VHH binders against Phosphatase IMPL1, chloroplastic (IMPL1). Designs and how they scored, part 22

Target 1, 311 residues: Phosphatase IMPL1, chloroplastic (IMPL1), of Arabidopsis thaliana (Mouse-ear cress) (q94f00)
Amino acid sequence: VLSEVSDQTRYPRIGAKTTGTISPAHLLEVVELAAKTGAEVVMEAVNKPRNITYKGLSDLVTDTDKASEAAILEVVKKNFSDHLILGEEGGIIGDSSSDYLWCIDPLDGTTNFAHGYPSFAVSVGVLYRGNPAAASVVEFVGGPMCWNTRTFSATAGGGALCNGQKIHVSKTDAVERALLITGFGYEHDDAWSTNMELFKEFTDVSRGVRRLGAAAVDMCHVALGIAESYWEYRLKPWDMAAGVLIVEEAGGAVTRMDGGKFSVFDRSVLVSNGVLHPKLLERIAPATENLKSKGIDFSLWFKPEDYHTEL
Below, E stands for the ipSAE of ESMFold2; O stands for the ipSAE of OpenDDE; V2 stands for 0.75 times the mean of E and O plus 0.25 times the DockQ between their complexes.

## First folded at step 9 (VHH; framework vhh_8h63_2)

Design v4 (from u5 with R102S W104Y; at its last look DockQ between E and O 0.01; V2 from the best seeds 0.00; counts 0 for: pae E 23.6 > 2, placed apart)
Fold by ESMFold2, look of step 9:
Structure v4 (fold): chain B 311 residues (1-311), chain A 119 residues (1-119)
Amino acid sequence: as target 1 above (311 residues)
Amino acid sequence: ELQLVESGGGLVQAGGSLTVSCAASGFTVSDNYMGWSRQAPGKERELVAGIWSGGSTYYADTVKGRFTISRDNAKNTLYLQMNSLKPEDTAMYYCARGEFKSGYPFDYWGQGTQVTVSG
């Protein structure tokens, strides 16, 4: 007897079904303003000297990170005083009874920023009852002597934009023609080792696997159609909330690395142009199941206590 | 003691349909990667369909669009619906559970159920 539906939408949508009492246009305007305001702080710092003492460089990174977060928080609080906020630097702020949770990464790619390597971003996502409702990522490009930015944005059901222009994932339908991206944390544990094996194997069968160093940027590159997929273990909600909506609204697919339905509180993510998602999971999902069988926990984390979700 | 018991095989005319099933005991089907493999005479065993714990599916190119893998979690049972069957689908069909090892690792296998496609 076949009781399970086998012809459903292959990957459940992860974006919110509604933006609640705040219109999509209004939420988009504030999320873009928040991300751009944080990016102004970062832009002021991109040309400061890097050939300095280690303490001076560490202070530059720390000061920029904290100042960017403060600028972002000011925008959010001015527009929505009762919203809940989860920031990488400041933690949890606001009213836990709010349906809206802002996930803020004021400087994604801090090592790249410290070196002046042009792959880092400001990432701001807002969830409605646990599901991404609006997002903006301001990406830094160019590098020393020619720094610039571009702004990615999305609302649930509203499509994805880069600098105001509609964007779409690629149509590449073969892994051997795909450009892939992954990332690695600092701890060299079983998840790290498994991902090194995945990296090697996919390099053998694709056009290459990049390790660029900024999760939000990597996801935006998938949404823009210049790369076909990105995966990483053990990311935090502020690393993922904006990028996953932007990929989905650009026509891509978003799951956990075991193939299950993704939430921003999960500890793994696979995004792709959609058509390649099943092929990527052929190798990635068994590797992830193997890690789970060893007792590595990929369940929800950093979900604020008492924040109510429809997950 | 873990067991996988296949059933539902038989003789089918080309173009016909057949469903095979796999009753599992000693573990939960939905917590594991599960697969259907087949072995024709003189050939190596081939994975034809898989389903991950999260519900994502895999199909070999030779069966895409014709075969559907599914599970009934209340009955702890895995299914393979086979449509538009061809003589080259003739094989012993095995249910399997994934375990640690590279390359679609399986550690528990059923006894198999024979599917024969004539004509």
Scores: ipSAE 0.000, ipTM 0.099, lowest interface PAE 23.6, mean pLDDT 86
Fold by OpenDDE, look of step 9:
Structure v4 (fold): chain B 311 residues (1-311), chain A 119 residues (1-119)
Amino acid sequence: as target 1 above (311 residues)
Amino acid sequence: ELQLVESGGGLVQAGGSLTVSCAASGFTVSDNYMGWSRQAPGKERELVAGIWSGGSTYYADTVKGRFTISRDNAKNTLYLQMNSLKPEDTAMYYCARGEFKSGYPFDYWGQGTQVTVSG
């Protein structure tokens, strides 16, 4: 049995070193409840007939997003009225003087949801001074006529769980035996083109690259050990805050695409099982250098104004 | 049918002000994440400002304190008020809607309106 040696010695940990005056257990409880509550809203909507018109689908997605986020916000505000919230739909809510920032994606994988294609999720993470402290992702699995959910959760330093059971990243130590995951945005710029080249390259040298369409789900699959890595550009804090903690607590590695220390406010992310991380970075390095030479912005974004961070 | 039609672009002197507008049809602006991006010749398109359905806003560091994104729900129109304009603000300005995707938020764009700032 190979020792579960994570590459965490090589890369700075992103999880919060402390949770301040609130216990990790309490944060986890509320995060799990919030995600579950949002997921219940999504479950009610997932079986609704899909309108063939663009507007019909758009309305269903929008209504579900808003309703899910509203439900999540109620849970968070009921328990922590003074905490700051960054939601995909509602934006920034609360006082930036709070050390706690909740990052909420009420429906990650809206395209999949719209089509009834499996692999979307509710994602809730809470940061303490910019570092993930607790996280929960409720993944929707199955499909039409057989929808179900799988729940991932983690606290900084407390390990990662799936449906209450401890999970770990894979031990795969060769790219040739790895299943990888990536995602694409809608902006067809140099970063998009570069990622397409990476997609091509990794498809050639690995067992395959999946493009599933839900960042939180993709990272949870790495944490579960059924995939070896995931990377993507230009994700938002609500897309990444929960998943990155879950991966790290499962023994994986999290960095920027250039190998630098990751923040949920970064414009790039690479997660892996840890063992493969150096090899992946080596292959990605030329692409990263090229993007930087073209002046692609890798600065932090979507960080709330005046929010105190220890990054 | 979905439409985004930008207007209000033009030539302005450095230090001046300009407001660009985006009239939307086929969907409700206030129910979506909306934003402005700009693209200068030879440069990548960049997000300038965004507004959530809930009303919260985001600004790129380069325009913070100078630009204001807003919307008129009755008119179903998005606005970008640009103050203290600089030559480096010269670009084609696009309004966009976020739909069916997280990450980079936009999947539907207008045709753009040209903003030129003279030094």
Scores: ipSAE 0.006, ipTM 0.308, lowest interface PAE 9.3, mean pLDDT 90
ESMFold2 (binder alone), look of step 9: mean pLDDT 82; pTM 0.818

Design v5 (from u5 with G50A; at its last look DockQ between E and O 0.05; V2 from the best seeds 0.00; counts 0 for: pae E 19.1 > 2, placed apart)
Fold by ESMFold2, look of step 9:
Structure v5 (fold): chain B 311 residues (1-311), chain A 119 residues (1-119)
Amino acid sequence: as target 1 above (311 residues)
Amino acid sequence: ELQLVESGGGLVQAGGSLTVSCAASGFTVSDNYMGWSRQAPGKERELVAAIWSGGSTYYADTVKGRFTISRDNAKNTLYLQMNSLKPEDTAMYYCARGEFKRGWPFDYWGQGTQVTVSG
């Protein structure tokens, strides 16, 4: 559906121009199956007791993450034996020259999972020649006594869906009426300090800023229209690949935090409902340029020796 | 200044164990995809083990169950514990960082440390 990308000259598209030799429907089916199969593992784990030692809880998180990854990889390999895989927990898997690279986060939001805080997900994106082609995120909601899921999905040019229904970003056109989301890495460096200041300032001028702890979930909330924007410094490809496509296909905008064209291999991202994007950049881009002037490079991209990209 | 310095290589009998280490400076090990690769004479480099920023690991099938990658974030140091060593493990072992600034999967390499396993 071209109508969901009616003003693509405002910000460059980040999704692939095509899904290549695999049809959009087929690629989406496998991406959704992979994400749902990983999520079955996570769902079994959310019902396990958490009143055990800290080491026992750490083992539960580790075991769940590894089992989810294995389940996801089995689906991908069964359907596309020659595709390359870049999983958070397993590194690089595959030795082919395929145009397809899978970016997998088998458990996005591990601290939230450990605590039973209902903001975590399984996130699966697949790139075609370096650009997102299909994506699915299975989000866990509800919390203890009430766990449930919902499934987000998208293909490049095919729109975004939640539980099979088309979704769209919000139409909120003023920051003062916006619900915003951000996240922080573990390091308390200059990027962290800058983002703390952005966080503080935006809490003064918006309806609120959330720090929820799962990047894929945050981007899906923007795509659903229940939040207006999400930004974060120092993310990795598996943090972003699925969510950014889902936002774009829901009619949102995706850029680096300096306003430049986004690549999954960049180290910063701003997603929004689109209409707010320029206003958010009025504050965020100068802050990001200041960090860059201090020698902090967020314009990273990935190009493996054998992985063909059009970036 | 970015620097990776490997140490701990040497001669070891088949079936023995050895730990190699890699001291890093100029960046934080825990923020990066780190790994160990090896190259035997006349062979291509082989990724042996890797560790993600979140602490999860990868191992090549040829070493799985025998090798363990780890890091000490306080010392900014990466380790490879090698157990049940075989003559086929003889290689130069390189520490690597995956910051993605100059290629993939790794964009910076140390000078390597030689591991030789004798029958």
Scores: ipSAE 0.000, ipTM 0.128, lowest interface PAE 19.1, mean pLDDT 85
Fold by OpenDDE, look of step 9:
Structure v5 (fold): chain B 311 residues (1-311), chain A 119 residues (1-119)
Amino acid sequence: as target 1 above (311 residues)
Amino acid sequence: ELQLVESGGGLVQAGGSLTVSCAASGFTVSDNYMGWSRQAPGKERELVAAIWSGGSTYYADTVKGRFTISRDNAKNTLYLQMNSLKPEDTAMYYCARGEFKRGWPFDYWGQGTQVTVSG
């Protein structure tokens, strides 16, 4: 009988215990503004014609990514000139002596965006000494001729919001009644193969597994309670920093795939509604053990050099 | 047509240096995620170094302080300068580009260049 112990008691919280000298409200304000600003750039591009040529499409994606990130960076730097930034496009910017690290994905779900397929987002999170302090994700919904956005936000200890309304994870307590989400990278390595097997297994035992193509969106859907879990290997900090906080603040659980304490610099992530988390981990355990036995690297990655963390 | 062509691999003694190059065509190196991965016999391919379009770099812990990734925009070429080489650095080195996915995924690869470090 898995005790209905709150996820907070079962798994270490990943959210920042403090935000230092900057108030959580101020961080949230800037995070929301930054994400919104990036999203406006993306919105302008979303209706542009898709060139059938590879180069044309590539250029559209690249230009949109860069422009979105630039807009986000401007907001962050205007408010916090001394903070460290880790952006998908721009990489590491600033002084590593800062306790604050902004993790920015200016366009999560570039493939979806390129095709005009709904389910991409702008994702902005800020860490305090390695732990998420505030987050905002602007999800693009609808599709061609009917594009809209949905905004998720959270502060550590402040709860999770969607369009200003408080959100919570589902209470589904059986995998057989759960809708699950996963993602795949380009590298067809052991982790990819393993995840394919997990995809197969969970497809068999659940109501289904979605592969939507945007990590930030996927996590937000768990936080919103319309999905019960999401997992993926080899995500980057900018893919996860915002989404994991939003899930945790919505009452969900966040761990590594092996059940260990999660860091945004980890190479695996499992998020859930909390109640299903032990069951999911149990099913994943053999796969994880197999990967470890093969010497798969689970060490931290993309952590800025000399960035101080309390992980 | 997109192409990545690696060169510069070879045999080098431990402690030596080597620079591998990747000539790109069909796209602009400076506008993309670029990286080097390596694969040793019997091991999985691993990321060695990456460079963002903005110029920031990433290195695996195993090569930090020894390897340097760089690019020449005029030549549309990516480089990996490898110093203080070790036998464990022996591998096929691949140049890669990332596009259309989250983070830095690899979707285009070169044929690779073999680097062998003798003990």
Scores: ipSAE 0.030, ipTM 0.441, lowest interface PAE 4.6, mean pLDDT 90
ESMFold2 (binder alone), look of step 9: mean pLDDT 82; pTM 0.820

## First folded at step 10 (VHH; framework vhh_8h63_2)

Design w1 (at its last look DockQ between E and O 0.01; V2 from the best seeds 0.00; counts 0 for: pae O 11.0 > 2, placed apart)
Fold by ESMFold2, look of step 10:
Structure w1 (fold): chain B 311 residues (1-311), chain A 118 residues (1-118)
Amino acid sequence: as target 1 above (311 residues)
Amino acid sequence: ELQLVESGGGLVQAGGSLTVSCAASGFTVSDNYMGWSRQAPGKERELVAGIWSGGSTYYADTVKGRFTISRDNAKNTLYLQMNSLKPEDTAMYYCARGYKSGWPFDYWGQGTQVTVSG
C-alpha cells in the first residue's frame, strides 16, 4: 500500500519539544533575519572576479565567510545578548549558562562559492537545551548571470517552509526511483573510502547519487522533496543544525548513519523522506559499524562543556 | 593571536637532508589541516606536503618519497623532513593552516629559506 507508513520504521524526533522562553514566532523571526543578513553579505560577493591570483581568491572566500559571520552574530547579539553561539569562524561566544546555542555556518559550500558553482548557503540553527528549535537556510541558486536565493525555515513542531510556503519530503517508496545525495570531506581517510564504496553501490540501484558540495543545501533539497536522501560522515554541528530540523519538519527522518538517534554533536547524519530510511540503513548502517570496528571515532564533538542539554 | 613561526632553513649540499619546523600558537595543530608550501623565484607558491587532522598526508609528485610531513602534538609543532635534496628544491618554505580544515589556507608563516647547492 502506497499510503501506509509503518510505525516500526519511524525514528525518534530530533527537534526540541519547545522553543523555551522565546515564542516560536519570535525565534523564527530572528533566525530568518540572521540568515538573510548573512546572505546579503554573500550576495554582494557572488559576482566578484574568480580568475585571479591564488591569494586574491583565497581572500575573497575567507573575507566573505568572516563578514557573513560577523553580520549574523550582530543580529543574534542584538536580539539575544546572553545566548551561546558556536560559529565556525568565531568559536564559542556568549553565556554558557544559556539554554540556547546558535550553530552558524556563514558560508556552507565554500569551494562552490569560490568557483561560482550554484550550490552554497548560509545556515543558521538554534538549539534549545541541545535540540534544534528553529532554523533558516538561505540557498544560492542560478549561478553566474542569474544569481538568486530561496529561504528555508522551520520551528520545532511548526513545519518547514520554503519562501513562506509549506514543504514536504517526497513520497518515493522505492530506491530505484530515488535521487540521492552525499558529500565527502577533503581528507581521504577510512570514512572517505567507506563512503566512496557506498556512493558506488547506490549509483547501481538508484536514479543517481549527487555530490553537490553543500550539506545544508543537500538537506534542504530532501525537505523540498526533489531528492530522497542525503548522508555524510564527519560534519560539524554548524553544518547540520539547521538542515536536520528543516528535514524533520518537512516530514522526513533524521538519524546517525548507524541508525541511532541523532544529535547535532554526532559525527554522521542520514536524512531521508522517511519511507526509504530503513532500506538505506540496510547498507549504510553495517558500513558505519565496520568503521567503528576499525577504531574510527564517532563520539560527540564540539559540544561546549558547560552548555546545558537534554540529550 | 595566531602565529606560525618557521625555522631550520639553511644552505645544504645536493643530496643532503634538512628538517624545517613550524611552531604554532593560538590554535591546535592536530585539529587542523596543515601544510608546507614553497615559493621559488619567479614561480607561484605551491603546496608540497599536507597533513589532515585525522593524520592522512598529501605530497606533491616532485617531492613524494623524499619529503615527510609530521607533527608533534605535545610541542604543537609541524615538521617537514627533506631528504635527497636537489637544486630545484631551493625555495622559501612556508607553514600554513587550512581554512575549514581544507582549502584555502588562511594563516601563513613568514617562511624559512632552503638553498640547495649543486
Scores: ipSAE 0.101, ipTM 0.604, lowest interface PAE 6.1, mean pLDDT 90
Fold by OpenDDE, look of step 10:
Structure w1 (fold): chain B 311 residues (1-311), chain A 118 residues (1-118)
Amino acid sequence: as target 1 above (311 residues)
Amino acid sequence: ELQLVESGGGLVQAGGSLTVSCAASGFTVSDNYMGWSRQAPGKERELVAGIWSGGSTYYADTVKGRFTISRDNAKNTLYLQMNSLKPEDTAMYYCARGYKSGWPFDYWGQGTQVTVSG
């Protein structure tokens, strides 16, 4: 059984080694405020009637996404006017000369939100020269008539918190005793098919594989220790930036699905409690390499032009 | 009865080459995901190379460019060609069959020892 320390030595850490000229505490404060502010917008929308019409529901989701992001952006810009921002809805905002890049998903799990199905989240991460420095994820839990939130946060080297309390990944060392999580994109291509096969295989050998529909939430569940792993192809930086830091700071492991060093600009991610990581890679890595051999693109994507990185 | 039998291990000097073999019985190698794993003293067993039924291959970063996994369908045998061997490659090498399209491994050989002298 690999200890948390052992796991950290086995896989390169992805968190920033420094937060530059800004203190970790200050970054964390603003990240938490930003996520909270976005979450307040989402909370106001969760209790709105869901129209049966396709257009009505689509509008609600779109409006909520945009409003949440706008609120988050206001907080970030107010505190750090010169920072670069990569938002799901607004795209790239700011000067690429900044060492700081904010990765923002104002509403992760839009399908769940649309249906009032838990869970979904607001996810805010900030990178320093390409490496996650601070993160906050506000998860919506409960459901209709009982909506609530819990807040995950982390700074590189500062540990992971849930509602202000320290959290840690599980110590489960056997796949057969593990609860796993995965996600699927909308494109039914070779990557999708490969992940379906992984889903099937891991379902057969574990206690189960969940498909919850919100990447940031899924990673936070691993950090919280209630799940042992999460993996997915073709997530965007705003989907991953916060969650991967939270997992790492909770004592977990983060890699690409081929086992390589992870960047938020990668097209694959595997997070785990660390102990199970090698076992999971025994299957996930070959499957991923097979996709690569077929010519599937695994190059970095959504990295802003001229943004300086120390990857 | 399913069986995997490794052979070909031995002592080799650094920079040298060695090929280990895995003879399978009870199933068809070419119809299954097959892999080579190794375990060094005091270390966990790690996947070194894998080959899909379709012929696609996987290599650990530590052996990429040096090792080649292959199979002979007529002989129902899996191979690992190891070139440019390093002392760090010293380990017991195991062949294995993947379960239900590749994971986990459900059958293992007894292993063959590879020792690389510095």
Scores: ipSAE 0.005, ipTM 0.286, lowest interface PAE 11.0, mean pLDDT 92
ESMFold2 (binder alone), look of step 10: mean pLDDT 84; pTM 0.845

Design w2 (at its last look DockQ between E and O 0.01; V2 from the best seeds 0.00; counts 0 for: pae E 7.9 > 2, placed apart)
Fold by ESMFold2, look of step 10:
Structure w2 (fold): chain B 311 residues (1-311), chain A 118 residues (1-118)
Amino acid sequence: as target 1 above (311 residues)
Amino acid sequence: ELQLVESGGGLVQAGGSLTVSCAASGFTVSDNYMGWSRQAPGKERELVAGIWSGGSTYYADTVKGRFTISRDNAKNTLYLQMNSLKPEDTAMYYCARGYKRGWPFDYWGQGTQVTVSG
């Protein structure tokens, strides 16, 4: 096999080379327990009333999100009292000398949750020295009257699973036969406008582009092989840390939207089944370079001070 | 510990100008959607200005063209410049951080009183 290092290997791997002193099995066990425990909190809330005042809906969202985070934190701290944690709600806590950083999104897809639209998740990733080491995403499916979940997980080098079954990205090799996914932030800036144009253009050439509203779910759908790619500007570490490892361990590719090596602290992500990655970048990368020429900042963000990385 | 501390409120004559500020600690202002809301006696709190992490701004119609939101990243401070003030602008002004991706707001300061006479 003379092509072991082929043109398809031009995308650097993003997962950790080791899980350090904690075994892959132990990290996986705790990351899955953490995500599932947070998801139990969310499940308790999925049937609460939503046709209520704005304040009542706002409280439902914020209370559920914070309760999910608290449940996740309890699991992590009980098992790893000195690990560093970056939570969307609780900020950064723990020992900054730790090689392990947990990136937690206790409710990815908050607007979808508020509406009862069945695309939201609990997302828990743990980094080892800046690189994803283990991940779990608990996805909510079905919707009102038939809520259910499924659990995605991965360890660096250990492959990706859904409900215990190994999964793999699709083999689709033409954009015209691809189902794509993207998302948009709330700020209507140049990045937003650029992505609106990318959305339009890809609807012209693919089987369709979905805008589902939960980044972790979108990436898990790529890993499962039911969609071929997902991209978005301005995501934060807790939106991406778990999903990117799951895609990579399912055989997919992960880069920044300019094609460069991805870090969890980057401001853009493109994941795909790998085969399509170069073709997608032919349009996406120049659009991203144009944003840089206009002064849009793509430098690392949300990296905790003093957290040691090998980035 | 997350903190938002407003200052700079006071009594101002109608037609005058005032700048209020909000010192933030425990997080980076420029990484978040930040806003100024106000509440007058007998009224609900309303968002009057917002600034996204990328610098895009929002203004309520009642203040558009008169108020300017800005930030100083070196001081981690949010500002609201209020010009051409009217008695109807009298309110407690609150600094706020957007929840998650900007909806809803989840952190509020204690507020600073702005009173416009005449």
Scores: ipSAE 0.014, ipTM 0.485, lowest interface PAE 7.9, mean pLDDT 89
Fold by OpenDDE, look of step 10:
Structure w2 (fold): chain B 311 residues (1-311), chain A 118 residues (1-118)
Amino acid sequence: as target 1 above (311 residues)
Amino acid sequence: ELQLVESGGGLVQAGGSLTVSCAASGFTVSDNYMGWSRQAPGKERELVAGIWSGGSTYYADTVKGRFTISRDNAKNTLYLQMNSLKPEDTAMYYCARGYKRGWPFDYWGQGTQVTVSG
C-alpha cells in the first residue's frame, strides 16, 4: 500500500555505518587509486581506431574491459590481499570470509565506448558487510579529439566529491522542472516494457528523460545536481555499488524501485535528489509491484556465497 | 477546464459489489496515468489502484483479486469495479490524474463515498 506522504526520512541510509578495522581515509585512497588506474587503461584505448566490423568493436571493448579490470585488481590486491572482489569480467575473486567486497565495473557504458560516444566510466565500490563504504567513479567526458575525465568519490558519512570538490544533489522539488535519467537492458520482457511506459510518461511530465547508457555516470550526474533522478531494473552490484553511495553522500535518496531498502544485490534501483523521491515512487513503485505480481524475479542476485552481510 | 466527476458510491453489504465511475473532461483518460485513492476517517489517503497510459495496472495488496481498474476510452471514463467488499473498504474514493502539475496526481475529483456494512 502506497501513501502520498512525502517524507524523505522514511528511506533508510544504505551507506556502511562503519568501515571496520580499515580507516575510511585508507579505503578512499585505495578505491580512488584503483579507479584511476583502470581509467588510465581506458584512456589509452579510447583513441584507438574503431573497426567497422562487429567483431573488431567487440574485441576492442573486451580487451579494454579485461585490461582495465586487471589493473584495478592489481591495486586492490596489493593493498588488501584478503579482500573479496566481484568484477564484471573476472567474477568472484578471493575469500568470502572477508567483510570487504569490492564491486568493480572496469568499463561502464561499453556501447558508448565502442562508438566513441561520451558517458562511460570506471566504477569501483567497496562494501563492508554488504553496505557501501567507499566509492570512486571516473567518468569520461568530451568525445573524440577532446577526451577528458572527472572523478567522483565518496566515503560513507564523508560526503561526495567531484574532482576533490564537494558536490550536492539539486533542490528541484517539482517533477515538471526535473531532468530525469533511466536505462534499459537488452531483454525486451515485461520489465523492459514497464520501464518503457515509465519512460514515456515521465518524458511527458518532466523536462525530459535521458537514456545515457552508463549507470555509474547517470548516478554521478544526480549526485552532481545536473539531473534529479535515475532508475533502472536488473543492474548488477558492480553497476551500482559506487554510484549509489556517491548519490547518498551528495544528499540524495536511494531505494529499490518499489520503495524498499536498497541493497547492491537488488534487481532495481531508484536514486534521486531526495525531495522528489516520494513523488517518483508514487508512480514507479506501483509499476514495480505490478511486475512482482506477474512473477518477475526481484530476489537478490550476484551475492557471493557465504559473504557476510548486515543488510 | 479539467474536471473529474466521481459517481456510483453508496451503501453496500459486506460481500457485495459496487462499481464507481469517474467521468473526465478537458483531457484524455487513456493518455494519462489515472488512479483511485481512498481515504477512511482518521486515516491517510492511500492509493488503491492505478492504470498507466499503456494499460498496465497496479493494485494495493489489500484489494488485489477483488478490485479491477479499467477505462472506457470512448466515454473518457475511469472505473473501479469492487467485489467482495469488506467493512475495511469503507472510505471516500477519489479519482485522480497524474500529470505535470502536482506530480504524481495533479487533479482530483470530489470523491464518492463507499460504505460497507458488516
Scores: ipSAE 0.035, ipTM 0.363, lowest interface PAE 4.2, mean pLDDT 91
ESMFold2 (binder alone), look of step 10: mean pLDDT 84; pTM 0.841

